VHH binders against Phosphatase IMPL1, chloroplastic (IMPL1). Designs and how they scored, part 25

Target 1, 311 residues: Phosphatase IMPL1, chloroplastic (IMPL1), of Arabidopsis thaliana (Mouse-ear cress) (q94f00)
Amino acid sequence: VLSEVSDQTRYPRIGAKTTGTISPAHLLEVVELAAKTGAEVVMEAVNKPRNITYKGLSDLVTDTDKASEAAILEVVKKNFSDHLILGEEGGIIGDSSSDYLWCIDPLDGTTNFAHGYPSFAVSVGVLYRGNPAAASVVEFVGGPMCWNTRTFSATAGGGALCNGQKIHVSKTDAVERALLITGFGYEHDDAWSTNMELFKEFTDVSRGVRRLGAAAVDMCHVALGIAESYWEYRLKPWDMAAGVLIVEEAGGAVTRMDGGKFSVFDRSVLVSNGVLHPKLLERIAPATENLKSKGIDFSLWFKPEDYHTEL
Short names: E, the ipSAE of ESMFold2; O, the ipSAE of OpenDDE; V2, 0.75 times the mean of E and O plus 0.25 times the DockQ between their complexes.

## First folded at step 11 (VHH)

Design x5 (framework vhh_8h5u_2; at its last look DockQ between E and O 0.05; V2 from the best seeds 0.00; counts 0 for: pae E 12.1 > 2, unsure alone 57.3 < 65, placed apart)
Fold by ESMFold2, look of step 11:
Structure x5 (fold): chain B 311 residues (1-311), chain A 121 residues (1-121)
Amino acid sequence: as target 1 above (311 residues)
Amino acid sequence: EVQVVESGGGLVQPGGSLRLSCAASGFTVSSGDNAMGWYRQAPGNQHERVAYIWSGGSTYYPDSVKGRFTISRDNAKNTGYLQMNSLKSEDTAVYYCARGPYKSGWPFDYWGQGTQVTVSS
């Protein structure tokens, strides 16, 4: 049967053509070390009390987030002192001319972390001239009394791994047999309402839609082949840079939710096992075009002027 | 242009007090984006957070300064403060204010150039 394998050339690749002057093996080693070092900080915090005030819990989240980030940045700067960091406002942190830009989410899934719900991660991606070159995500699993981690990684052109083992997206070829994932922002605006309707619609036609609460984890589950797709509006580069490369290197497809070529600087993403991508877009792309017709542009993220890209 | 300017540093004897100010200009802070932190760096050391105020108003301090340092803010003046009491020689450092919105993943976008605090007997 002709539909038994996905053909990734149908969607433009999003990963870098090369890892530049740093070999794939070296860049992978550092990105994994960075993610694991941040995850060690998070692991120390997973058993701290959650039976405190909401304000105290929110500060536990910020303290853990900041400590994880500091640990990650220490690894990056020790190994690559001239590499750049993407700031929260979309500008460059650093004043070098490096082609390498790090997109770091030191704690993806902060609500889940706060509750002890076992779906959160440390996500570290590095771009080469605007395209993902290497990535690592350390996922937290198990939950209270049973915390554990697993490490996802990829280099552009090098495939995707989980705990050192090669992984691939699923071969599911019908939406009716698919397990899907999405997420929602805190702003109850038109994009939020649109995605609520997409959620409802896909629940009617699939095996189910999960709202798990950690973007990097959701994308790694697609790459692992235990879910078929993930989509979300309004994510930021650090939410997406690592996960999108891991999905692509596991044989999946990555686009914007309008079906266009994805950039880490965009604010919508659809990842899938590839073969389902066109069918998912049949419903997702028109909904996204409707939002764009209302003036909601998911491509407004600023590409930093001081950072050379091939986008 | 966004600017963050610390002031109020100086030379003080052990047991003394100083109040640092952090004036910010050139950005708008929403109710969810009013987080602030004070950091210090002594020669040869990494930056250390010494105070944090979350957008919701909660304050946090490491044990080394708890009970001695107090962070506060005046949103009408777009200014934050660090009251430092019972100063010790180990508090000698350059003190940096970090301002900006809190969101998951590195909420402080703007840092000042720092103000020197020297505690010597």
Scores: ipSAE 0.000, ipTM 0.153, lowest interface PAE 12.1, mean pLDDT 84
Fold by OpenDDE, look of step 11:
Structure x5 (fold): chain B 311 residues (1-311), chain A 121 residues (1-121)
Amino acid sequence: as target 1 above (311 residues)
Amino acid sequence: EVQVVESGGGLVQPGGSLRLSCAASGFTVSSGDNAMGWYRQAPGNQHERVAYIWSGGSTYYPDSVKGRFTISRDNAKNTGYLQMNSLKSEDTAVYYCARGPYKSGWPFDYWGQGTQVTVSS
């Protein structure tokens, strides 16, 4: 009987129940415009020659990140001057008394961008009292000489879209038929080692595990139904805020990696097509609990001081 | 070559203060260019972030050190700092400075050999 219950009934929804005084349509309009504006900046930079030196590449990435974020912030501030902003580059901007918090990753997948490898994105999400209300991710696809973009967007309760078309997670109900995705930070600690073991184990039992290097893109691929799951430790709110809403609105499931209720301020995330979620947690949750027992910190992080949440 | 050198550690009594320094070379710590963080590792424990400063200059602290620690940068000296006040025994650890931001490994974070901080009566 429990197996027939939709994944939405099995796991708490993370999307905002309301958007407050601002309509969902207006939030969506601004979040899409913001992401698009950032993406235009990135598109101009993507075709620039890559300096062979580390410093040259670093500068290109940094300059592009900063310029993209500045462009996004301008759009947000123009429309909502009193909203709070949490950007990867600029940090916290605005008044913490606002119910709205924008989480912005102006360039997710910087390594890929630096090398001209596909799978990076601009990610913009807006929270209402700590819960995702609207989101847009502009994915860069193709490669050198053929760059293009794909735009994902969602509002809480409004469904998920790709290039204006409704999208849905896959119906794959077996891990052995699933394509999975994960990511790694560059801190080689117990969490990294644990995830490496998970990577190995799931590689053995699934059709494969991809490591693409852009969390927002990874989640959007799950929402699009071309992958069945994505998980990663120690992502920041700007990495996750947009992608998790898009997955949920596409019919997928979102939790912490221990199976608990997810917040964008958590230090772990598991998204899936819903059907596979329990099976994935059978392995992922114990591994995560083990990390907790070893004293690894899984408390909320990067939550702005005095920002009111209904988590 | 990117290099970070931590200094300023030592032995202090509970309630005491220390100021750690992070001398950077090969990159700039100036506001608007790079994020920076301080980490610590106590024996038997994992690395813990104790302070973070965005490229834009905003800061973040975990509850364990909030109100006691302050991260800052000196652009002219290309140096990061961690002011630690009201030190506790549980603050005993090796402290590391890392260049950010965290972007799935790019740019890479760099830290040095660390500096030992011991808080004991």
Scores: ipSAE 0.018, ipTM 0.361, lowest interface PAE 6.1, mean pLDDT 89
ESMFold2 (binder alone), look of step 11: mean pLDDT 74; pTM 0.757

## First folded at step 13 (VHH; framework vhh_8h63_2)

Design y1 (at its last look DockQ between E and O 0.77; V2 from the best seeds 0.00; counts 0 for: pae E 2.8 > 2)
Fold by ESMFold2, look of step 13:
Structure y1 (fold): chain B 311 residues (1-311), chain A 118 residues (1-118)
Amino acid sequence: as target 1 above (311 residues)
Amino acid sequence: ELQLVESGGGLVQAGGSLTVSCAASGFTVSDNAMGWSRQAPGKERELVAYIWSGGSTYYADTVKGRFTISRDNAKNTLYLQMNSLKPEDTAMYYCARGPYKSGWPDYWGQGTQVTVSG
């Protein structure tokens, strides 16, 4: 009786079937601590001046990113000395034989951070044998004179939370009433051009399409039920690992933009409230197949070479 | 001024080897994630090799086992050693700082042409 409303079984789940030898509660505790510890570094930096040279602003971003990553790494290594880590700046660290891979984005939305625009986050996801097992995203909100954070979290099978409260995707069942989100990189290639066409078309049929500038934040907004979908090409594992689990555990759907089963190492992602997923794919999947026919590479990328997966 | 200058390209026979280099100024190569991308005639630019600040590396499947990314901290220079070259490796090769963050632009050099004949 719920198939018309939830339709949650239409798309394969992407989260891990288990958290392995580490309990869900323990893994959640550490992933939240890691994300919050990185966010403390970022919070200190939001109070630093922005009316400086471009070089000085670029250094602030780089220094904040590196300091946040270092703080996150210390938490992970203190709690799990043998786990494998993939950090956006520092790269692959740890034991490649580990079943656990931590995908860390110490500052998602760096342009927004540089400008003081309140849509950026610290994103920490941990995979078990290639599938998201636990996640935390600390989102910065408010902006100058009003900075604050909120913490999203999830474990596979354990549901999604924001500041400790259970969250769910929206029940919106028509694209015409949906608020959508997408993002664009700086390289104006064929994937960029295709997404610009998708952006144009969806603005004509929905309540609007946002371009907010932080992938982890965008996915958390879908999970919170305040937006209905988010899609983007060419994100890296650290951009997606946490947010995708949070959406799925909030009752949403996660696929590649061609409609196939999503892996954190894929080069496209579509998340939604689930109900709208088939309608969104009706336009998005053919556009993505067209890119493949032009030779655009959608094979897995940035997967550590010896990391064992059950993908 | 932040700058990246590629050099070392040229014409090489299939099966041969070539090293391209990228001299950096205005920042320290070893403190940053660095990469090589290439653009073949009529194709999109693609990431070929990547080295994170910690020294770990990533390679595209099409070049694994044949290409090696490295850096020389004393010269502040990034390298790409290309072995067992194929005509399909013909491209303009670009070094970059990044891409390492969504939403922050990477930096590209002017490129150096590698042409593999035969």
Scores: ipSAE 0.539, ipTM 0.808, lowest interface PAE 2.8, mean pLDDT 90
Fold by OpenDDE, look of step 13:
Structure y1 (fold): chain B 311 residues (1-311), chain A 118 residues (1-118)
Amino acid sequence: as target 1 above (311 residues)
Amino acid sequence: ELQLVESGGGLVQAGGSLTVSCAASGFTVSDNAMGWSRQAPGKERELVAYIWSGGSTYYADTVKGRFTISRDNAKNTLYLQMNSLKPEDTAMYYCARGPYKSGWPDYWGQGTQVTVSG
């Protein structure tokens, strides 16, 4: 029985080894509540009439994003007043001396939301000294006239759940049988171009590459086992903090796109079912290295100053 | 219509200071995350400084301690104070309404050119 060396042995784990003085269960409870609370705000907004004007849609997105974040922040602050928060809209709140950093995307997939297209989410993750400790993502599914949600959650070392049920990445071991996911930033830079080439290449050799438009959702789909991989350049900590933990706890692998150890402050991410990770890196890593050789910045970004990390 | 208009660029000697401005219309600067990016010839656009609606700021390592992002709510204007300028700071500077997202478009101005002579 060739003990399939669990993919966990090939790549450094990114999840927190400890949650410090706060129990994993308590962190999970709060992160779930926070995400849920944000999602309730989004749910209310998703059924509102959308003005066809660009400005109207922009306003709706902005208002919903802010309202969701505010709701999430209230939950976090109520439970952990001394924790550091990094929100997409509100920024850094709290004391950087805290070992805990909450990374919050109150509305991931804003374009989808604006159009009423499915695949957006509320994403809440909490780091302990820079490593994800607990996470919850509330994904919006369905569409107009049939909106619903499913909730992903994880604690470091505790496994991943969807709607309270354990989930696992797929066991697909061939790229030819894989459904892959990627995302594109708004800026059409070299990274964008490189990823477009990757998109083409993987489209040719896989069952297909999806571009869903919400990083947290994409990662959760990998964790759920309905997709085999997701990668993207230039995501922010709040985009990735929850999803990467959920993937890892579902048995998947998380790295930078050059194959290096991942931090939520990195400017690239590759998640997969683990089994396919090396094969994906055969193509993705060289492409990423090429960008690096051109002087494209892959240094850590959006790390709060003085926030202590054990990365 | 949402609009950003950068200004204040120019030629400055190394070690000098310059402030660029970004006047916003169609939205309130203080209610949004805003950022400055720059693009040098032959290089990619890079985020220089960012300010969230809450007032917290982020700076690229290359400008930390030298640049300050701020806003005037009354003028609905974003600023980037640049001190101790270096030739490598030469670039077109752009302001944008954030947050920077992969899916939702950021609003950019036309940019203002900053040239630092050695």
Scores: ipSAE 0.762, ipTM 0.888, lowest interface PAE 0.7, mean pLDDT 93
ESMFold2 (binder alone), look of step 13: mean pLDDT 83; pTM 0.831

Design y2 (at its last look DockQ between E and O 0.60; V2 from the best seeds 0.00; counts 0 for: pae E 2.8 > 2)
Fold by OpenDDE, look of step 13:
Structure y2 (fold): chain B 311 residues (1-311), chain A 118 residues (1-118)
Amino acid sequence: as target 1 above (311 residues)
Amino acid sequence: ELQLVESGGGLVQAGGSLTVSCAASGFTVSDNAMGWSRQAPGKERELVAYIWSGGSTYYADTVKGRFTISRDNAKNTLYLQMNSLKPEDTAMYYCARGPYKSGWFDYWGQGTQVTVSG
């Protein structure tokens, strides 16, 4: 059993070293339940007729997002009333004195959802003092007339699971054999342009670069080993908190796009199977540094005030 | 049809205060996350303040303690109260609706110019 030298030796781990006074198992249980509960709400909505009007679709997305988040919040609050919550829709809820911060994306991939295109998810992660401790992502797969879900989960140090089965990143060690994933925000700024260039370059040298449209899903695909890497600028904590842990626990690597230590509050992320991480950084890091040199902001963002972190 | 219309910009002296407004149509402000961004000449657009549908707020470090984002549900209007203005606050201020997907905002107004004289 060639002990796959976990890329963990090359990059700082982002997962929590401890879960404090709450057991990892308990956190995982609640995270899974929360994500499941949100996913049930999304599932009810996924088969609803799509209004072709922009407003109609927007309303459907908004309603589903809100309902999913509400359902997730109820689960979290019921179990941990004193924990801090950072939700995409609801924002910051709770006491910042808590060591625990829940990062919730009730519907990652809203555009896909709106169109009935597969690749959206419910993403729930919980941080302990700023580091991911437990995570669950419920991915919606299939499409119209055949919707299904796939559940990813992880605890720091506990490995990553898909549908209860242990998963691992791929062992692909060549970019030319890799399937890569990236994402784009809506704002066409310098970061967007830079990423477009990266997209072109990696498309040329890899088996392809996918743009799926859901960060949590993208990361889970890396964790599952069906893709080798994912990177994106300007994601929010709720987009990344669960996925990055799942990737790391699947044996992958997580960094900023400049190669630095990652925090869920960073404005860039690169995840990979670990093996390819250095090769990817050869191109991605300089591009990112160039942005930094131009004065593009890469400071931490959306960190709740007074929330204690050991980053 | 969605529409965001910013207003309230102008010239103000350093240390002064100004409130910019964003009137929304086609959707309910209180049901959505909303934000203010600004773009100074030669600089990239930056997030200034954000308010979640739940009412919680986020502020960039550069404006924290000086700016306040709020909304009037009855008027379907977003506000940014800017106090202790500095010349470096000079920018076009944009109102936007979000979040939508990985992007921060999915719809923007035309902007309102804020100029702070030193």
Scores: ipSAE 0.300, ipTM 0.712, lowest interface PAE 1.9, mean pLDDT 92
Fold by ESMFold2, look of step 13:
Structure y2 (fold): chain B 311 residues (1-311), chain A 118 residues (1-118)
Amino acid sequence: as target 1 above (311 residues)
Amino acid sequence: ELQLVESGGGLVQAGGSLTVSCAASGFTVSDNAMGWSRQAPGKERELVAYIWSGGSTYYADTVKGRFTISRDNAKNTLYLQMNSLKPEDTAMYYCARGPYKSGWFDYWGQGTQVTVSG
């Protein structure tokens, strides 16, 4: 349905062509405020004790997740009362006739958060008619006794920022010098097994492959230029909506893992510094096509009913 | 401490209806996203239906319009009402807290078998 973009890049752009009736500056301001407000909730929780009962830790994680989402929703609803929202915890809320869909992950990297391992984030992405229009990710860094944050943001066409400073993907042009990132879901299926094979192969030919445990963080690290690529199967829209725009606005490339045009509702994502994208796809795309031939479903998922898109 | 116990599976003729249930203990169903997934012999597990804590729902295209996910918060129980059943609906059906959800609490029940003749 979607036609090629006017610039005809190597890989179709995934960001929205316009932010609609809401200016880019206004949308950016609200998406940043939403992510930062959720992050304030998470920050209060990072200093709470972890050497407690499993039930106590489980409640801490659950309460933090829900409180972060509630804080984010309050900001969104106060500023845009009729926008559609897809939240990881609370689900689909709002007016399906809205052009705007907020994809919210109130705590990306919950296992890391539970352990106090410093790789987790709050991720808020806003789609305009199905394409990312604005994004913010607040990353937690440092770890116990030293917690801090940094804020990534982007608008379609407006570039990517970290703490207000423009950022760009790396210029690394050889896989042999690249630092790569991937992740694994908890269901050990054929997609998981395939990605274990990819992980193994890429550790042989790169500077290393990290499995850090937070998708939004991983994509922001690509956008920041400290890693060259990130890929993963079976992520949900709230895992990807913000990070993909931030990578693209930092000059990176975003596709499905089969090389096709990415949608936030897809079940695979490959982001990179762009230069390496074709080389990464040489191995990743055939592996992904093999999964399709085995009947693994990569069709869109979790798209709210009746939400109109220009995908 | 967490328990999910599915029940209500069985043999049903094509075109028939069946309800499977999932009794939860150790957490509150209405406070969590919950889902039903299924696995047919020789195939991968697939998400069938999902209900968020706020009550909104999502259905896979293969079951949309035929299946209904619901919960009874007083009984702390999740349900899947399956209508207009087809032979391709034959599978082991699993109740889960947050199935396919990125997060801390992906948890699966033991499953209940649904077999559709015809």
Scores: ipSAE 0.517, ipTM 0.798, lowest interface PAE 2.8, mean pLDDT 90
ESMFold2 (binder alone), look of step 13: mean pLDDT 84; pTM 0.845

Design y3 (from x1 with S102R; at its last look DockQ between E and O 0.56; V2 from the best seeds 0.00; counts 0 for: pae E 4.4 > 2)
Fold by OpenDDE, look of step 13:
Structure y3 (fold): chain B 311 residues (1-311), chain A 119 residues (1-119)
Amino acid sequence: as target 1 above (311 residues)
Amino acid sequence: ELQLVESGGGLVQAGGSLTVSCAASGFTVSDNAMGWSRQAPGKERELVAYIWSGGSTYYADTVKGRFTISRDNAKNTLYLQMNSLKPEDTAMYYCARGPYKRGWPFDYWGQGTQVTVSG
């Protein structure tokens, strides 16, 4: 009986081994508060009349993003004034000498938000020397006339929670029984084309591939066990930092799309329930390697200068 | 109408300097993340520099210490100061409105300005 080596042993863990001088509980408390605070801002905006004009929608999104981020930043700064922050809207704030880097997406799924489509989230993660230490994602669910939220959170080594309840990835061990998720950037380049081919292929062999439009949401769905995998090229650290920890702590696997060790600064990510990870990589890894062979850049990006990492 | 117009490209000798500019219309540059990308012949477009609305900047490793992204709010213009230019910097340089989301900016690209560095 070849003891199924638990998926946890196959891939390097990405979660922080330590949280340094700050307790995991304290980090978790603050990330949850921060995400909640941002989500409150988004909730206020979600019911606002949407101007059908491009400018009107753009303004609403921009204003909401900025307001949410500002609210999150206030929470983080109030608790950890010396920590480094990498926000989608505000950029890099703080001292790069800090071991702690907060990665903040104040509104993941802006297109969905703009349209009132229920798949967007506030995502807050904190890294310790480059590795996710704590995370919280507030997902908006429902839709017009019935908006609600659910909150995902995790600490490295502490498990993953949804609305305070422990969650786990699915045990689905066959791709043909799996619901998969992917995302696409907006530029139709080689990476986009490659992912489109992957999308087609996996659509044919799985129960389906969703394109939800919010990376943090997608990852949380994997962590929740209602989807088996998510992958995407060229996400930013603030898109991934929280979600990848939540997936890992839910028992899932996180790698680059070539199967290598993942960093939030990578330009590819594959998360899964662990069990399916090798099978997914059979197709995804070669496709990714092909992109590399074509000279597509997969180097680390958006890493703050002088930020110390133990990757 | 949203518009980005790059300028300032040209031929420069290796080791030389050049500043390209991107004049924006239809939106405020300082209120948005902006970026410079470049595309060399036979290569894919690559991010060169990025500036958040908050003013922080990011640079590709290949240009760190040599290039500087900045903006003039009064002129609503984005700049890329390129120093110590190398032949490998030869490319069409594009400005784009951010934020960068899920890959490349989804918003708008200029038509580009050609930078050629002779060896």
Scores: ipSAE 0.743, ipTM 0.881, lowest interface PAE 0.7, mean pLDDT 92
Fold by ESMFold2, look of step 13:
Structure y3 (fold): chain B 311 residues (1-311), chain A 119 residues (1-119)
Amino acid sequence: as target 1 above (311 residues)
Amino acid sequence: ELQLVESGGGLVQAGGSLTVSCAASGFTVSDNAMGWSRQAPGKERELVAYIWSGGSTYYADTVKGRFTISRDNAKNTLYLQMNSLKPEDTAMYYCARGPYKRGWPFDYWGQGTQVTVSG
């Protein structure tokens, strides 16, 4: 049922071994439709005024978020009435006995959306027994006067696509020639401080480090081969579920930032083109172990109670 | 203006129970995601319990099974029921309005209420 899987012999794959009772093609069709339908809501909002009061801008963000999620949920429920859903806005909905869990971020990159800065996305991933089975990310590009989208998608074992065309991670084999991406949460905690030091150090040894502001977009750029790696602490399942599968299916590597096997419910992620992964971990893993030695909690979070996983 | 006012903290013996409350004004609690966080001396603030606008909940592993988040729509109030309290639960407890998104802070925090659990 699954197609070819890229060989990343160093690191365990994170995608599901099967899409269960739903065919890969059908699951892909629905996940793409869900993400595109949410993106239509976001597209309607991109031309609304941003040079307004902070409270007015906050309401626009919140209203767009909720409307995008509602549109996505309608698609999922119409096609799979008994599936479990974890939505950023609405929380946990549906049948807890389902093997399928939909992780939905209806608007990834909210600051960028609020400013009209063209790097934000709708991100929809569906897990089968805890592992990513299908994914779609609709990325917003262009900006004021020329807004557009492109659609990334993947199924476990089926490869990764952008607008229906197969994509692959880059072949860059030296950090000194790599374009890297990271992100920072809003809280200035120990994980933030550690990542600021990582940022400084990698800026010194690479072709540059980007801080773009949308995790799903960052991971899609790695999968597309235009950047070599992305890492971030303290992301939530809906931030990561789609992007990680897209990177893996594009031939990339996915781990925790300590180098361990990644779960969507983990609190850190490192994705890369694969060949650079060990070199990146040489610096990133010790920094992450230092945080753990200080008692910073990296245990799983936001997993729905009673959702069955093979993790 | 939005306001969050926590109350109900105090001194409790280990194994005891306590309920803290958060009265909200300027918005409707049930229309928003809401959370309780805590900060112990010398530690970082941690999310303890979270309730989405749809009514589903999340709890940190350290409190799961002992703490219950709830809301009373008629009183526009968020609650945290804390049972089987341990000295490690000693902290300032803060009520906050969500959603807590990466890159867009919707945090409206109260002043906090102190919970102290003695041996």
Scores: ipSAE 0.361, ipTM 0.726, lowest interface PAE 4.4, mean pLDDT 89
ESMFold2 (binder alone), look of step 13: mean pLDDT 82; pTM 0.821

